VH-VL binders against Probable transcription termination protein NusA (nusA). Designs and how they scored, part 3

Target 1, 139 residues: Probable transcription termination protein NusA (nusA), of Halococcus morrhuae (Micrococcus morrhuae) (p15738)
Amino acid sequence: MRVTLSDTALRHIALFEDVTGASAVDCLVDDDRVCFLVATGEMSDAIGPDGTTVEQVEERLDKRVSLVENADTAELFVANALAPAVVHNVTISENASTVAYAEVDRADTGVAIGRDGETIETARRLAERQFDIDDIELA
Key: E = the ipSAE of ESMFold2; O = the ipSAE of OpenDDE; V2 = 0.75 times the mean of E and O plus 0.25 times the DockQ between their complexes.

## First folded at step 1 (VH-VL)

Design m13 (framework fv_remtolumab_arm2; at its last look DockQ between E and O 0.02; V2 from the best seeds 0.00; counts 0 for: pae E 13.8 > 2, placed apart)
Fold by ESMFold2, look of step 2:
Structure m13 (fold): chain C 139 residues (1-139), chain A 117 residues (1-117), chain B 107 residues (1-107)
Amino acid sequence: as target 1 above (139 residues)
Amino acid sequence: EVQLVQSGAEVKKPGSSVKVSCKASGGTFSRYAIGWVRQAPGQGLEWMGGIIPILGRADYAQKFQGRVTITADESTTTAYMELSGLTSDDTAVYYCARSGYDYFQHWGQGTTVTVSS
Amino acid sequence: EIVLTQSPDFQSVTPKEKVTITCRASQSIGSYLHWYQQKPDQPPKLLIKYASQSISGVPSRFSGSGSGTDFTLTINGLEAEDAGTYYCHQSYSLPWTFGPGTKVDIK
């Protein structure tokens, strides 16, 4: 679903798009960190050679930046949000709450969670905003 | 250290205009927003608008739309705010402030504009 | 336009006492809320960004909390130099707006 963007998020998106040439669908703004939901197929433009383009975004925003590639289905979206962890399967359960169960390679559980839970929490926030998913559980 | 130095105090007649400058030093001018905030005597802070020099577009509060023009000159690292059609209600201290988009970390010293006959 | 309200309008506080200032937004603004201190005849000074994040050079006695519509600035152990007016500011949507201010005096 389409989401409402704050004016702060819109300003961050504008700078991101100007620097990278890639489009952002959504933007999560935290403390000293920003996460961009990058339009499908545009991650390489956003990252640039050896990450130099995304580093320019970080320098101009004075914030650490992370990127997630958008997807048209909830299952692929959740897998993308947990990258680079290997996700074997995603199952969506829709009852009183909508929960995505991500089957992650056992070796990659730590990668999927991220330092201090940053990756999984970012994935949860984006999935809620874009697909109305209430939670992501690792299997 | 980032510094914002504004032009000096002005006394204006009703119906005229004022242009306040804000010279930035010690940082990246093009990337960070320059906002304009005013404060009437005994009143709170009021955002007027701002510009991000690299993006080139200014945004304005609706209250000031049509009366305020905000510009930036990257070559001189100077932002400008011009307010036209002055009335006594425009008597205030006008601040410029620099942000990394969201919050104003650095403020100019303020420019007092007095509108009287 | 997002309206911010602050309470109280004014506080007279004994040194070393805890000061609490509340800011309420007319709609949810996430954590896009910042706090400033202004002393007479001076420009505002940033104290807290994004509701709760510290600013280098600001004393640790200043802290912020809240999200959504309800936000609090706390001064834990008021010092004489902290007298002034405190403003909240939202950057969630244009036009950016400030709260009306809370004046803090030393008893």
Scores: ipSAE 0.006, ipTM 0.525, lowest interface PAE 13.8, mean pLDDT 86
Fold by OpenDDE, look of step 2:
Structure m13 (fold): chain C 139 residues (1-139), chain A 117 residues (1-117), chain B 107 residues (1-107)
Amino acid sequence: as target 1 above (139 residues)
Amino acid sequence: EVQLVQSGAEVKKPGSSVKVSCKASGGTFSRYAIGWVRQAPGQGLEWMGGIIPILGRADYAQKFQGRVTITADESTTTAYMELSGLTSDDTAVYYCARSGYDYFQHWGQGTTVTVSS
Amino acid sequence: EIVLTQSPDFQSVTPKEKVTITCRASQSIGSYLHWYQQKPDQPPKLLIKYASQSISGVPSRFSGSGSGTDFTLTINGLEAEDAGTYYCHQSYSLPWTFGPGTKVDIK
């Protein structure tokens, strides 16, 4: 799905790309955090040596930055979005709604959810925008 | 100061599996890669694989694909390496090491794994 | 995979002499080449990162140079404590690989 980026997102992406040299295909901007959807294969560049590159982005934005690596398939995308939780399998169910069921390691359920649900919420928002997934459920 | 403390020596039978732990302390965990490098007696260093907790996926050397599993627990800041189907060729010192994605700056003390009948 | 070779395999050196170790990559790896020192019964120790960048706490007598396929580790004025095996390591692409090592003894 082709997503129209807001001006705010575009400005953040421009900064991100300038600092990291990596491409971001999407950006979610919240009050205290920003999430960049990093182009497939460019996560290492986005993070940088010792994480110093992404830290520079955080400093310039004065917000927490999270990174999600893009993927060609919905299944892999969901798994990437739930990182660092171990995802064993992702099943996409297409009925009245499109729901992704992610089998997460039991020990990593909290990780998949994230602080105050930030990880799972971000995953849902990105999945909706990128793959027309209406919901992500942990299984 | 960053420290990596590994689990103790292991003696295993052929065909069994071994799981080595690596406890990290003194710094952040999620934004650094934990790699595993082994060294057979009198031999050089061999990269087995690694994990970046924030990425949630591990990378493996092809030689060990299907036989090695690398995981990380952020809650305990501990990384694990499990190697199955052990043979005498797997006798080695196994090191965990923290990298800033390109080089290993901090190393564990090593875990000796001996595979013998 | 990228194969690293080292030269020489072994050398015995008199203290205060200059030591040169070379590492060659099977393909260009830019500056993604690092050097380690390992002493018996110890884990490796990082000496040089990204071909030529110094590491805090490492004596200045250690230096690195090179790019692409050919790299060099130099010890200007070998000390007795420098005895050990030196490895190059590439992180340009997966799988990461190490050179076979160069053993340095003190005469």
Scores: ipSAE 0.000, ipTM 0.573, lowest interface PAE 13.2, mean pLDDT 92
Fold by ESMFold2-Fast, scan of step 1:
Structure m13 (fold): chain C 139 residues (1-139), chain A 117 residues (1-117), chain B 107 residues (1-107)
Amino acid sequence: as target 1 above (139 residues)
Amino acid sequence: EVQLVQSGAEVKKPGSSVKVSCKASGGTFSRYAIGWVRQAPGQGLEWMGGIIPILGRADYAQKFQGRVTITADESTTTAYMELSGLTSDDTAVYYCARSGYDYFQHWGQGTTVTVSS
Amino acid sequence: EIVLTQSPDFQSVTPKEKVTITCRASQSIGSYLHWYQQKPDQPPKLLIKYASQSISGVPSRFSGSGSGTDFTLTINGLEAEDAGTYYCHQSYSLPWTFGPGTKVDIK
């Protein structure tokens, strides 16, 4: 609702939906990758058997593609954005800024952060766009 | 360009504590993890712990839990590693290292800590 | 904790030969595996990140491959300056751990 999509993002979403049959709610376009926020319950359709469907999207875009599943609540959204890391709890704190505190299993901390911070930074960008969350911290 | 400069060599007695400093220059201090890795003479690398800013706290390897404290002072861009209850097994070169989140691209020169009576 | 094992422990190689070092993880770590080189009395130097990603300033003769539990560092045409100890390091889960090292000497 509060999200403005660029012409490039809209074109990417159209291609994504054509290839996968799944719907995308949002799209982040970077120089080396594209991230799709997949409609709730449609993640398996987006990935496809053995990841073959999302690989087709990557081939068509000539870019790495990452997927995040949408959710109706900020807490579940943050947990989904940090997947496949195991998240035990998410608490939203509202003071001068809105911060999500994700209690990530210690063994999955590296996975939650992602390569060069890619997972946590993507999660932060999407959480701001979808739920007006200013920051995500791991606890 | 990121540089890490560590404090000088220390000789300590068993049962004492040592506090090693690591001053960072270049880049943004609070946004990057600083880890501590030690190496005993003729041995391999051992991760002790680190400050990961997005965790809001330091994390430690189980072996050192309760004996090591890692802190940072953003005003002086300096990280510290304090190790208590020293034994001869703690004789090693102690490195601070930094890069982003989880790999170590920039390393300090190392601080030799010798524990002997 | 995740245990990393390296093979071989020691290798003596003639210049220009191909060197292969393997690292095995006790459980799957995806691509969260990094390689370092250490020369005597020097801190380690990052060679490869995330199993296969190159590092600026590192010669192209160094390459990495693998995923899951089995990883390989390759030096394609060893130079005299490459003598040192090579370590793998996993950042998949805390605590982070290093392999025991592989020493490479020049004949």
Scores: ipSAE 0.088, ipTM 0.715, lowest interface PAE 6.1, mean pLDDT 88
ESMFold2 (binder alone), look of step 2: mean pLDDT 92; pTM 0.943

Design m14 (framework fv_remtolumab_arm2)
Fold by ESMFold2-Fast, scan of step 1:
Order: structure tokens, then C-alpha cells, then sequence
Structure m14 (fold): chain C 139 residues (1-139), chain A 118 residues (1-118), chain B 107 residues (1-107)
């Protein structure tokens, strides 16, 4: 699937790529935060030594920044989007709707959900945009 | 507007079970977890476990060794905590609280006093 | 499990003075430390989340700081209504744990 990026998202991506040298394939812009979908294998470049590079992006945007690493399969994508939660398995079910079932380590259920549901909500938004997944359920 | 209303005080005999309810209102029930925390007289706070209704997942503190069961009914927006094998050490005020995926508790119920006496 | 310790156990303070409460974790918990206030015969009330973020409606005299293993709650200008017991709580690792509490009384 191909999603159209807003002018604001495109400007955020341009800034991100200029600061980090890493590529972003998608960007969610909210009032209090920005999430970048980082090209596969480029996460280390985006974070930088001791997190200093992603901190520079936060400073330039004056917003909290979160990063999700892209993947070429829906299963790995969902696991990456729930990081740093430990995900044991992801199963995709296609019936009336497409649902990803993520088997998260029990101790990490809160981590997968995130503060204010932020992590799971972001994961669902990105999974819909990138893989046409209608929902993510924690198993 | 967020409210958690718990069931009333209980007096129980050793070896029995107690089931406390927590009725939530003023928010989307499935969007938040419900945790259970108890407090013995003059003592501090002890986390017992919690449930995330939308996922049906309950987590428990290991010291209760399967004595505690936490459930939720989305149709009535009510969470439950059942504790079995009661002893005098279980005499406490039991609180339910809304949580952010087992991170922090922003709104608390009024508490339910459970007294276990022979 | 992660053990939290608090100091002091008890503090008696005159109105308008500064109160400092410390919470120490047995291992690093990042910023996953939260502070609650409990008054007699009432449930706890959230004051500070994630070490330093004030919860909605909490007076500005309450502030939190710290990371890793050492955390501080500060009340800058204690008011009569602030008498109570203060608890820290970690959410870094399962199971969730609370500190033993610090009781603050007003002279």
C-alpha cells in the first residue's frame, strides 16, 4: 500500500533525514509527538550514539520523537512496532477483517500498550497504513 | 467524571473466599487497565495484579500463588478481584485503580475493607 | 523483584517549609517511578508520573526528579492540606512494587 504524506509530514521527514542520515518511509504527526517509520537496517543511525541523534531531531521539532523500524513482513513489522516489548509470536488472520495477534511476554503487556495506549495505538495506525492490517490484538 | 465504585465491606472466616467488584464509569472501559492494590492496617501498598479488558490478559503478583483471580466484564464495565484461601494476613483495604498498561494508577476506587477473623 | 526504599520514614514540618522525600530502587528503573499521596481513610492520589511529570490538577508546589535508582519528590512550601503519607511506585518491571511510604505531618 502507498499512503500520501502531508506537507507537514514531508517536512518532518526531510528534517529527520538531514539530521540522522537515515531514511524514513512514513511519519505520523500529532500535537505532542512525531513517530518516524525508519527504513529497515537504519535504526542505529537514527538513534545515534547514546541516543544523541534522535535527541537532536526532538530539539529541532520541539516534540517528543518515537521511532519504529520498518520490516518487509507484517509479522516482523508488528513485533518492531511494539518494541521494546518482547514479542514471542505474531499471527495474521484474514477473515472479514485482517487482524494481527501478537503474543507478548506477560511481563511486557504494559510496555506493548504504552503510556495512554500510545504504543499500541501507533502500532495499529502504522500497520493499517503499511500492511492493511485492520487491528492488532495482544494475546 | 471518571469514577471507580467498589462493593461494600466484607467479614470472612479463615479458609473462605471473597470477591470484590469495581464498577467503572466516565471513560471508555476497554481503553484502560484495572489494577488491584491492597493495604493492611498501618502498612503500605501492595500490588496484587491487574487486567487489560480489551486483551483479556490478567497478570498477578507471584506471592498470591494462584489464590487471586482478576476478571472484567465489558458489558457492565465492572472488574472483579477474587481472593481464596483467606487467612488473617489478608485483612486489608482492597483498592481498584485505573492504569495505563500497568504503568501508573491515575484514579482509584474508594476501597473495600476485608476483615478475616476466626 | 525490585525493592523500593524511602527516606525519611517520618517528617514533621512547619507550614511553608520545603519537604524532600527520597526513593531508591534496588536496580535501575529508568524514569518509570511514580509518586502518590494518601490521606487517612482515603485512597491514594497520583501526584507525579514518570519521575517528573505532574498529574492534572496537582499543585505546582509538588515536583519530582531523578532517574535510574535515585528519585526525589519535593514539596516547595508545604500547606496544611499536604499532611499524609507519600509512596513511590515503580512500573519498570513486573511485578509492580511500592515503597514503604513517608509520613509527613504539619507542626
Amino acid sequence: as target 1 above (139 residues)
Amino acid sequence: EVQLVQSGAEVKKPGSSVKVSCKASGYTFSSYGIGWVRQAPGQGLEWMGGITPIFGTADYAQKFQGRVTITADESTTTAYMELSGLTSDDTAVYYCARDWGYRYFDYWGQGTTVTVSS
Amino acid sequence: EIVLTQSPDFQSVTPKEKVTITCRASQSIGRSLHWYQQKPDQPPKLLIKYASQSFSGVPSRFSGSGSGTDFTLTINGLEAEDAGTYYCHQSSRYPLTFGPGTKVDIK
Scores: ipSAE 0.005, ipTM 0.513, lowest interface PAE 15.1, mean pLDDT 85

Design m15 (framework fv_remtolumab_arm2)
Fold by ESMFold2-Fast, scan of step 1:
Structure m15 (fold): chain C 139 residues (1-139), chain A 120 residues (1-120), chain B 107 residues (1-107)
Amino acid sequence: as target 1 above (139 residues)
Amino acid sequence: EVQLVQSGAEVKKPGSSVKVSCKASGYTFSSYGIGWVRQAPGQGLEWMGGITPIFGTADYAQKFQGRVTITADESTTTAYMELSGLTSDDTAVYYCARGYYTGSLYFDYWGQGTTVTVSS
Amino acid sequence: EIVLTQSPDFQSVTPKEKVTITCRASQSIGRSLHWYQQKPDQPPKLLIKYASQSFSGVPSRFSGSGSGTDFTLTINGLEAEDAGTYYCHQSSRYPLTFGPGTKVDIK
C-alpha cells in the first residue's frame, strides 16, 4: 500500500495527535467530517473518558470526527472499520478485483452501513488506501 | 525568519469598528493558523479567536461572537481581525500570533501588537 | 469555560534563586498547558508547550511539569533577563484561556 497525505490531512493529524496523544496513520477530510485511522492499541486514548477527548478534536476542527482503529490484517481492518457493528467473519476474495465480504450480525446491518451510508463508504475508502481492497460487501 | 507584522495604532470613537491586519512571512502561510489575543492596559491576555487559512474556518470566543470577524487572504499572506461596536472596554493591545496546526493550540510566533484606543 | 489560576501573583527574587510558578485548571486539561513570558511593551514569547516540552531557543533553566489540573513552571537559577510576567494558557477546550499572570521582579 502506498498512501499520500494532503497538507490538510497532515495538519489534521498533527492537531489530532497533540489533543489526544494517540497516533493517526491516515486521515480522510471531507467538507463536513473528518475520519482518523488510529494506530493499533491507541483507540482508548483517542476517544478519552466518555468521549471527551475526541469531542475536543471535533471542537477544534468544527467538523464531525469519526475514528477507525488500524489493524495488521485486512480481515481485522475491515471488522474495525465497521465498528461498532458486530462482525462475525471477513473473507477476502481475490480475482479481477479484491472484495471483502463481511458477515455482520443481522441486528447491526444498519450500524455497519451508517447514516446515509457514511460508515460503509468510509470503510471502503480506507480499505482501498490501506489494503488495496476494491470493495466491501455485507453478507 | 518567521515574521508577523501588524498594522499601526488606531484611535476610534465609541460605536465604530476597527480592522487590524497581520502580514505573515518566512513560512508557508497555509500550513499554520493565526490566532488573535488582546491585552487591556495592566491586564492579562484574552483569546478572541483564530483562523486556519486553508480551511477557511474561523473560531471565536463566545464573548466576542457576533462582533468579531477573522479572515485571511492567502494571496497576500495576510490575516485580519475586525471588531465592531467598540466601547472603552475594547481599549487594548491586539496581537496576532501563529498557532501551531490550526491556530488554536499554542502560539509560537507573535506580531508586535496593535494599540487600539477607544475614546470619545 | 476553563478557568486558570496562578500563584503567586507577584514575587521578587534574588539572582540565581529557584522560582516556581503554579497554574491550576478548573477541570482536567491533560497536558494541554503552555507557558509564556512577557516583558514590558513586548509581545509574549512561548517558553514551554504541552506542560513539559521546551520551545526551541529557550534557556535550559526553564522547565515545566504537571498534568490534569496542576502544573508548574520552574526557573532554576533566575537571571536578570528573566524579569517579566509569566502566563499559563490552556488549549484543551474552547474558548482558549490564559491565567491571570505571575509577575517576577529581580531584587
Scores: ipSAE 0.000, ipTM 0.507, lowest interface PAE 16.5, mean pLDDT 85

Design m16 (framework fv_remtolumab_arm2)
Fold by ESMFold2-Fast, scan of step 1:
Structure m16 (fold): chain C 139 residues (1-139), chain A 117 residues (1-117), chain B 107 residues (1-107)
Amino acid sequence: as target 1 above (139 residues)
Amino acid sequence: EVQLVQSGAEVKKPGSSVKVSCKASGYTFSSYGIGWVRQAPGQGLEWMGGITPIFGTADYAQKFQGRVTITADESTTTAYMELSGLTSDDTAVYYCARAPYYKFDYWGQGTTVTVSS
Amino acid sequence: EIVLTQSPDFQSVTPKEKVTITCRASQSIGRSLHWYQQKPDQPPKLLIKYASQSFSGVPSRFSGSGSGTDFTLTINGLEAEDAGTYYCHQSSRYPLTFGPGTKVDIK
């Protein structure tokens, strides 16, 4: 990864890795929630049986925790960041700015946006940090 | 059970230094930060600084810059706060507290430091 | 630094009354505000974390609300054991800061 992690992010990642045994490659810390970018293939370890492992992270941090699985391509990364919404296709357009267009199943538009726009906003922030994507638009 | 046990009361002369200890038990020491908060007689709470033991990284309030040193020894599960250049304004009860994500969930009993000539 | 102010400074109330304490921040801190109770000659005790979440073992009569710059702690049905000083604390930015405290006495 090419991002610089703050001391706050590093502390959160250390706690996350201690509780879950999974690795995190990035972390977004907000007032009421924390999002961890989980190493590819380690999502099941982070979530744990019936979500109990991620719930332990929430208890230790006293914040809502969300998880996004990392990916090697921008397209898969954007789809992962919008999970659990069903994403049919992702197209990256590079002109004056780099925009990802995600074709989300019509029934899942609300899921992709999230409460108060949390999911789409977090996806945009992570995509910018990891792949220099300026924006995500839902098709 | 989570416990933080602090060293006993100290009486110090102006210009000297004091080192207060905070021994933790009942949890994984390295997984949680330790903060230090003081309270002068009849006054409110004032944050001095804290340490994240897993990194050995300490943060300090600017008011105490150059005077406070916070350290941790993972082998003895003990955090320390050393304050130098003491004046009568430093007379206070000093608390250590466990600080997961900067909230203070479990507190030590406090250490009274009196600075008098 | 972020300055926290509390209102009122002092209140003397009868048991079973509803008590409301206000904490205001000099700039937005989201929900990174916590409430503590301190009884004489004791360390502070965490009551409410992240504006509205009750800490383990805290009686249900204590509740918190608010976001941004305005926060309240409510004690719904004050008990004799609730006498003490209540402090708000922000964890949004260094340096961490506390409010000046609100003293609650029982009549």
Scores: ipSAE 0.000, ipTM 0.517, lowest interface PAE 15.3, mean pLDDT 86

Design m17 (framework fv_remtolumab_arm2)
Fold by ESMFold2-Fast, scan of step 1:
Structure m17 (fold): chain C 139 residues (1-139), chain A 121 residues (1-121), chain B 107 residues (1-107)
Amino acid sequence: as target 1 above (139 residues)
Amino acid sequence: EVQLVQSGAEVKKPGSSVKVSCKASGYTFSSYGIGWVRQAPGQGLEWMGGITPIFGTADYAQKFQGRVTITADESTTTAYMELSGLTSDDTAVYYCARGLWSGYYTYFDYWGQGTTVTVSS
Amino acid sequence: EIVLTQSPDFQSVTPKEKVTITCRASQSIGRSLHWYQQKPDQPPKLLIKYASQSFSGVPSRFSGSGSGTDFTLTINGLEAEDAGTYYCHQSSRYPLTFGPGTKVDIK
């Protein structure tokens, strides 16, 4: 809602929406991967049965694709960005910088970080763009 | 035709390591993850870990962390599983299987033929 | 970790009879449960994914149902080729876990 989309991001979103039928409200484009911020309530359509729909997006882009479901509040947004990790609570601390503190179930710490740190890195980037959150700290 | 072809049987001594390969064909390698599942003689299935090839990093089951390393070579469309500090308890058939990547739920739709690893003195 | 239990551990069945296998999870896993068939000296073969969705090429006599903690695999009209061990598998939480298996023999 506060972000300006590049021409590259808009092209990726157009392809995503054409393949999935779901809407994306933001897109992070890296050299080897793309992340789509999926409109609230449309995540199942984007993933498709057994992930087959998002796999088609990956094939079309020849890049690894990740998805994050959008939310209207910073707390829900951070929890969604760390999915499928179980997040028990999110607290926003506002001092010299704005930090989201996510209490992640201990068994799910690795899930919240993700392969190559991709989940936590993507969560931090999207949280900054969407909610002006400077950092996300895990329990 | 999706196909996963694994390296041949290995006989190893206690304390050594083994590296099993899994050559993938018939699909876009980077679009899927590869999981590793083992089965001791007469026992059930045990998940060891998995990798998304494009990033080259892997998730491991806690009990194997520190002993198992899973890697992938996108240029040869081959995944590898290396298990160190072998004991007789590691005697098993080791399977690679195609799945979805981390961050989403995964099932295993296509499996390699299996690699028998025997650890004996 | 999520523990899966299966019942029965063994069943001997006459051809064309109905086979029912149950899988129970120690905590809710939604529909993130999958069923595999394994024959001796062969890798597992996917039958049912996400509790109730048949994988491509799997005979229609195989069906799955359930959600949360209780799941069932049904073989309606067992054929000789269906002898094997059946495993459930959850993909809801890491580590991924399998049930102990149910062996189905033909009488």
Scores: ipSAE 0.000, ipTM 0.511, lowest interface PAE 14.8, mean pLDDT 84

Design m18 (framework fv_remtolumab_arm2)
Fold by ESMFold2-Fast, scan of step 1:
Structure m18 (fold): chain C 139 residues (1-139), chain A 120 residues (1-120), chain B 107 residues (1-107)
Amino acid sequence: as target 1 above (139 residues)
Amino acid sequence: EVQLVQSGAEVKKPGSSVKVSCKASGYTFSSYGIGWVRQAPGQGLEWMGGITPIFGTADYAQKFQGRVTITADESTTTAYMELSGLTSDDTAVYYCARVHYDYKGAFDIWGQGTTVTVSS
Amino acid sequence: EIVLTQSPDFQSVTPKEKVTITCRASQSIGRSLHWYQQKPDQPPKLLIKYASQSFSGVPSRFSGSGSGTDFTLTINGLEAEDAGTYYCHQSSRYPLTFGPGTKVDIK
């Protein structure tokens, strides 16, 4: 499967790239938040000095903004999506479904899940779109 | 008073791993990144990677990808750099340095350095 | 990766003279170029950030200029305490890279 970007997502990406100078390869637009999948190596540009650049994006969109750094492998992608949790290993299992098993540091399980499950659910959505991963399970 | 204090010198055998710590104080830990830079005897500076504690995301130089792991613990305001598969080429002084986002990657405060010697 | 080249490699200077160090990038980096001073057995210290902005507490005799690919660090009236190695550093693209260093000695 490959993803198609909606007109709304393309508009958000255009604004993000204009404000930050960083490239976004995907975008999840929800009612109260937007998540940008930032091109590998460009995370610092997206965040900006003292977080001011990403904050400018939030102000322009009038929504909370989260950032996930892209990666070339499914394993590193899943680890990046669960940041700032420490991920020791990611194993991809393929059978009737493709499931990523992320071995998260014991102290960081709550961080990987996020407030109201926001981090893990965003990670699941992005992993499905980018790597056809059906689910992420914390091990 | 802003300072970064690193762990002490280490002597390691080839094939082993080393983990250097960098304790930050005098500022809001999550508001700044931490970079790691090494310097072999008589040589110049080489960037290894860095971490943005607020996101927990780490960036690595391709040369070290797969051998280096950079982490941060906000509860103890400490950053770590772990380098595995050590060889004599890894003998160097390892520095942590604070990156102030206002400088777009400038390292404004540096740790004192940790000497790592790899010898058999 | 962006390669930084510094010139000269080495310079021996009499106190009070003007020192000029150049840094050239293999591709344009805007103003994302920083200068550091390192003395023997000490960590580097930031002197100039973003090509031309002096870091706090740095003596006014140090100044930086340039943009794009060509950058200069100037010490206007070298003092004995300025002996050391000077490095440029680019933060425009990952991986971050440093120049090879310029050693400045006192005659």
Scores: ipSAE 0.000, ipTM 0.483, lowest interface PAE 18.1, mean pLDDT 85

Design m19 (framework fv_remtolumab_arm2)
Fold by ESMFold2-Fast, scan of step 1:
Structure m19 (fold): chain C 139 residues (1-139), chain A 120 residues (1-120), chain B 107 residues (1-107)
Amino acid sequence: as target 1 above (139 residues)
Amino acid sequence: EVQLVQSGAEVKKPGSSVKVSCKASGYTFSSYGIGWVRQAPGQGLEWMGGITPIFGTADYAQKFQGRVTITADESTTTAYMELSGLTSDDTAVYYCARDSYRGYYYMDVWGQGTTVTVSS
Amino acid sequence: EIVLTQSPDFQSVTPKEKVTITCRASQSIGRSLHWYQQKPDQPPKLLIKYASQSFSGVPSRFSGSGSGTDFTLTINGLEAEDAGTYYCHQSSRYPLTFGPGTKVDIK
């Protein structure tokens, strides 16, 4: 609720909802990609059988699409944003800044970061927008 | 059938550049990354870099930074690796490989390899 | 950069014997360690991912174990078609790195 969506993001959400039948709560628009924050419980609808539905969104937007499932708590949200990495625990520390410490399964540290830092970077951006979390650190 | 098909063998002079192509088929191109690995004659495997087409970003091993450029063209489902400033030390078989989606980083499907020979 | 070392460098084995290949990382990599087989004049082929997960279509005689810095690939009952070079590969941190390889020959 604290986020302002650009006109481009609103148009992308409208297209996403038309194609998938799922709702998007937030949308990050970059030059080469779009990330949708998918309403809780609607991820399966957004992806579709064998990923065919999300592929249709990509074709219509002429951009790469990534999906993150929303959650009602900051802890679950951070775990969802680092998917498919296995997250055992998330602790929120509120001192000079608000930092989420995610205890990621030892095998999945690389998965949580992503190749270009994409997964962790997207998670940090969405966590700031949705929960005022200043940073996510892997524990 | 999921496959990666690479361009043919190249013979290059020292100081020149080579551009190897890797054409993907049988899967959704943008859903996977593509890595490039080389192997000098009788030597082991050496990771050069990779690209995540879904994000348009490429990562390079420090040894090759400044000399290697990895790109992808979704309209032709083709990845490219261009290596400049060639020396005899760059004589190797160059492989492209499908990198697992979202940073899993294991390589499950490999191209047949492209032999690049650098000699005067 | 994470350095991977493999032992032995070379192993000559009678068919049906057990083969054990070890990979050690210079620092902890969790379970982000993968094993490949390469036959002469062929590209590498994925056998095991994330230390112990068998890749589809790979014979059950291949298994992997380990975590942190010490990893093992086991071939329980070597077959003639298993001759080749075996490489470990870490995906925990950029740059991605491979071990130097272990060559397995049939006697």
Scores: ipSAE 0.000, ipTM 0.501, lowest interface PAE 15.8, mean pLDDT 85

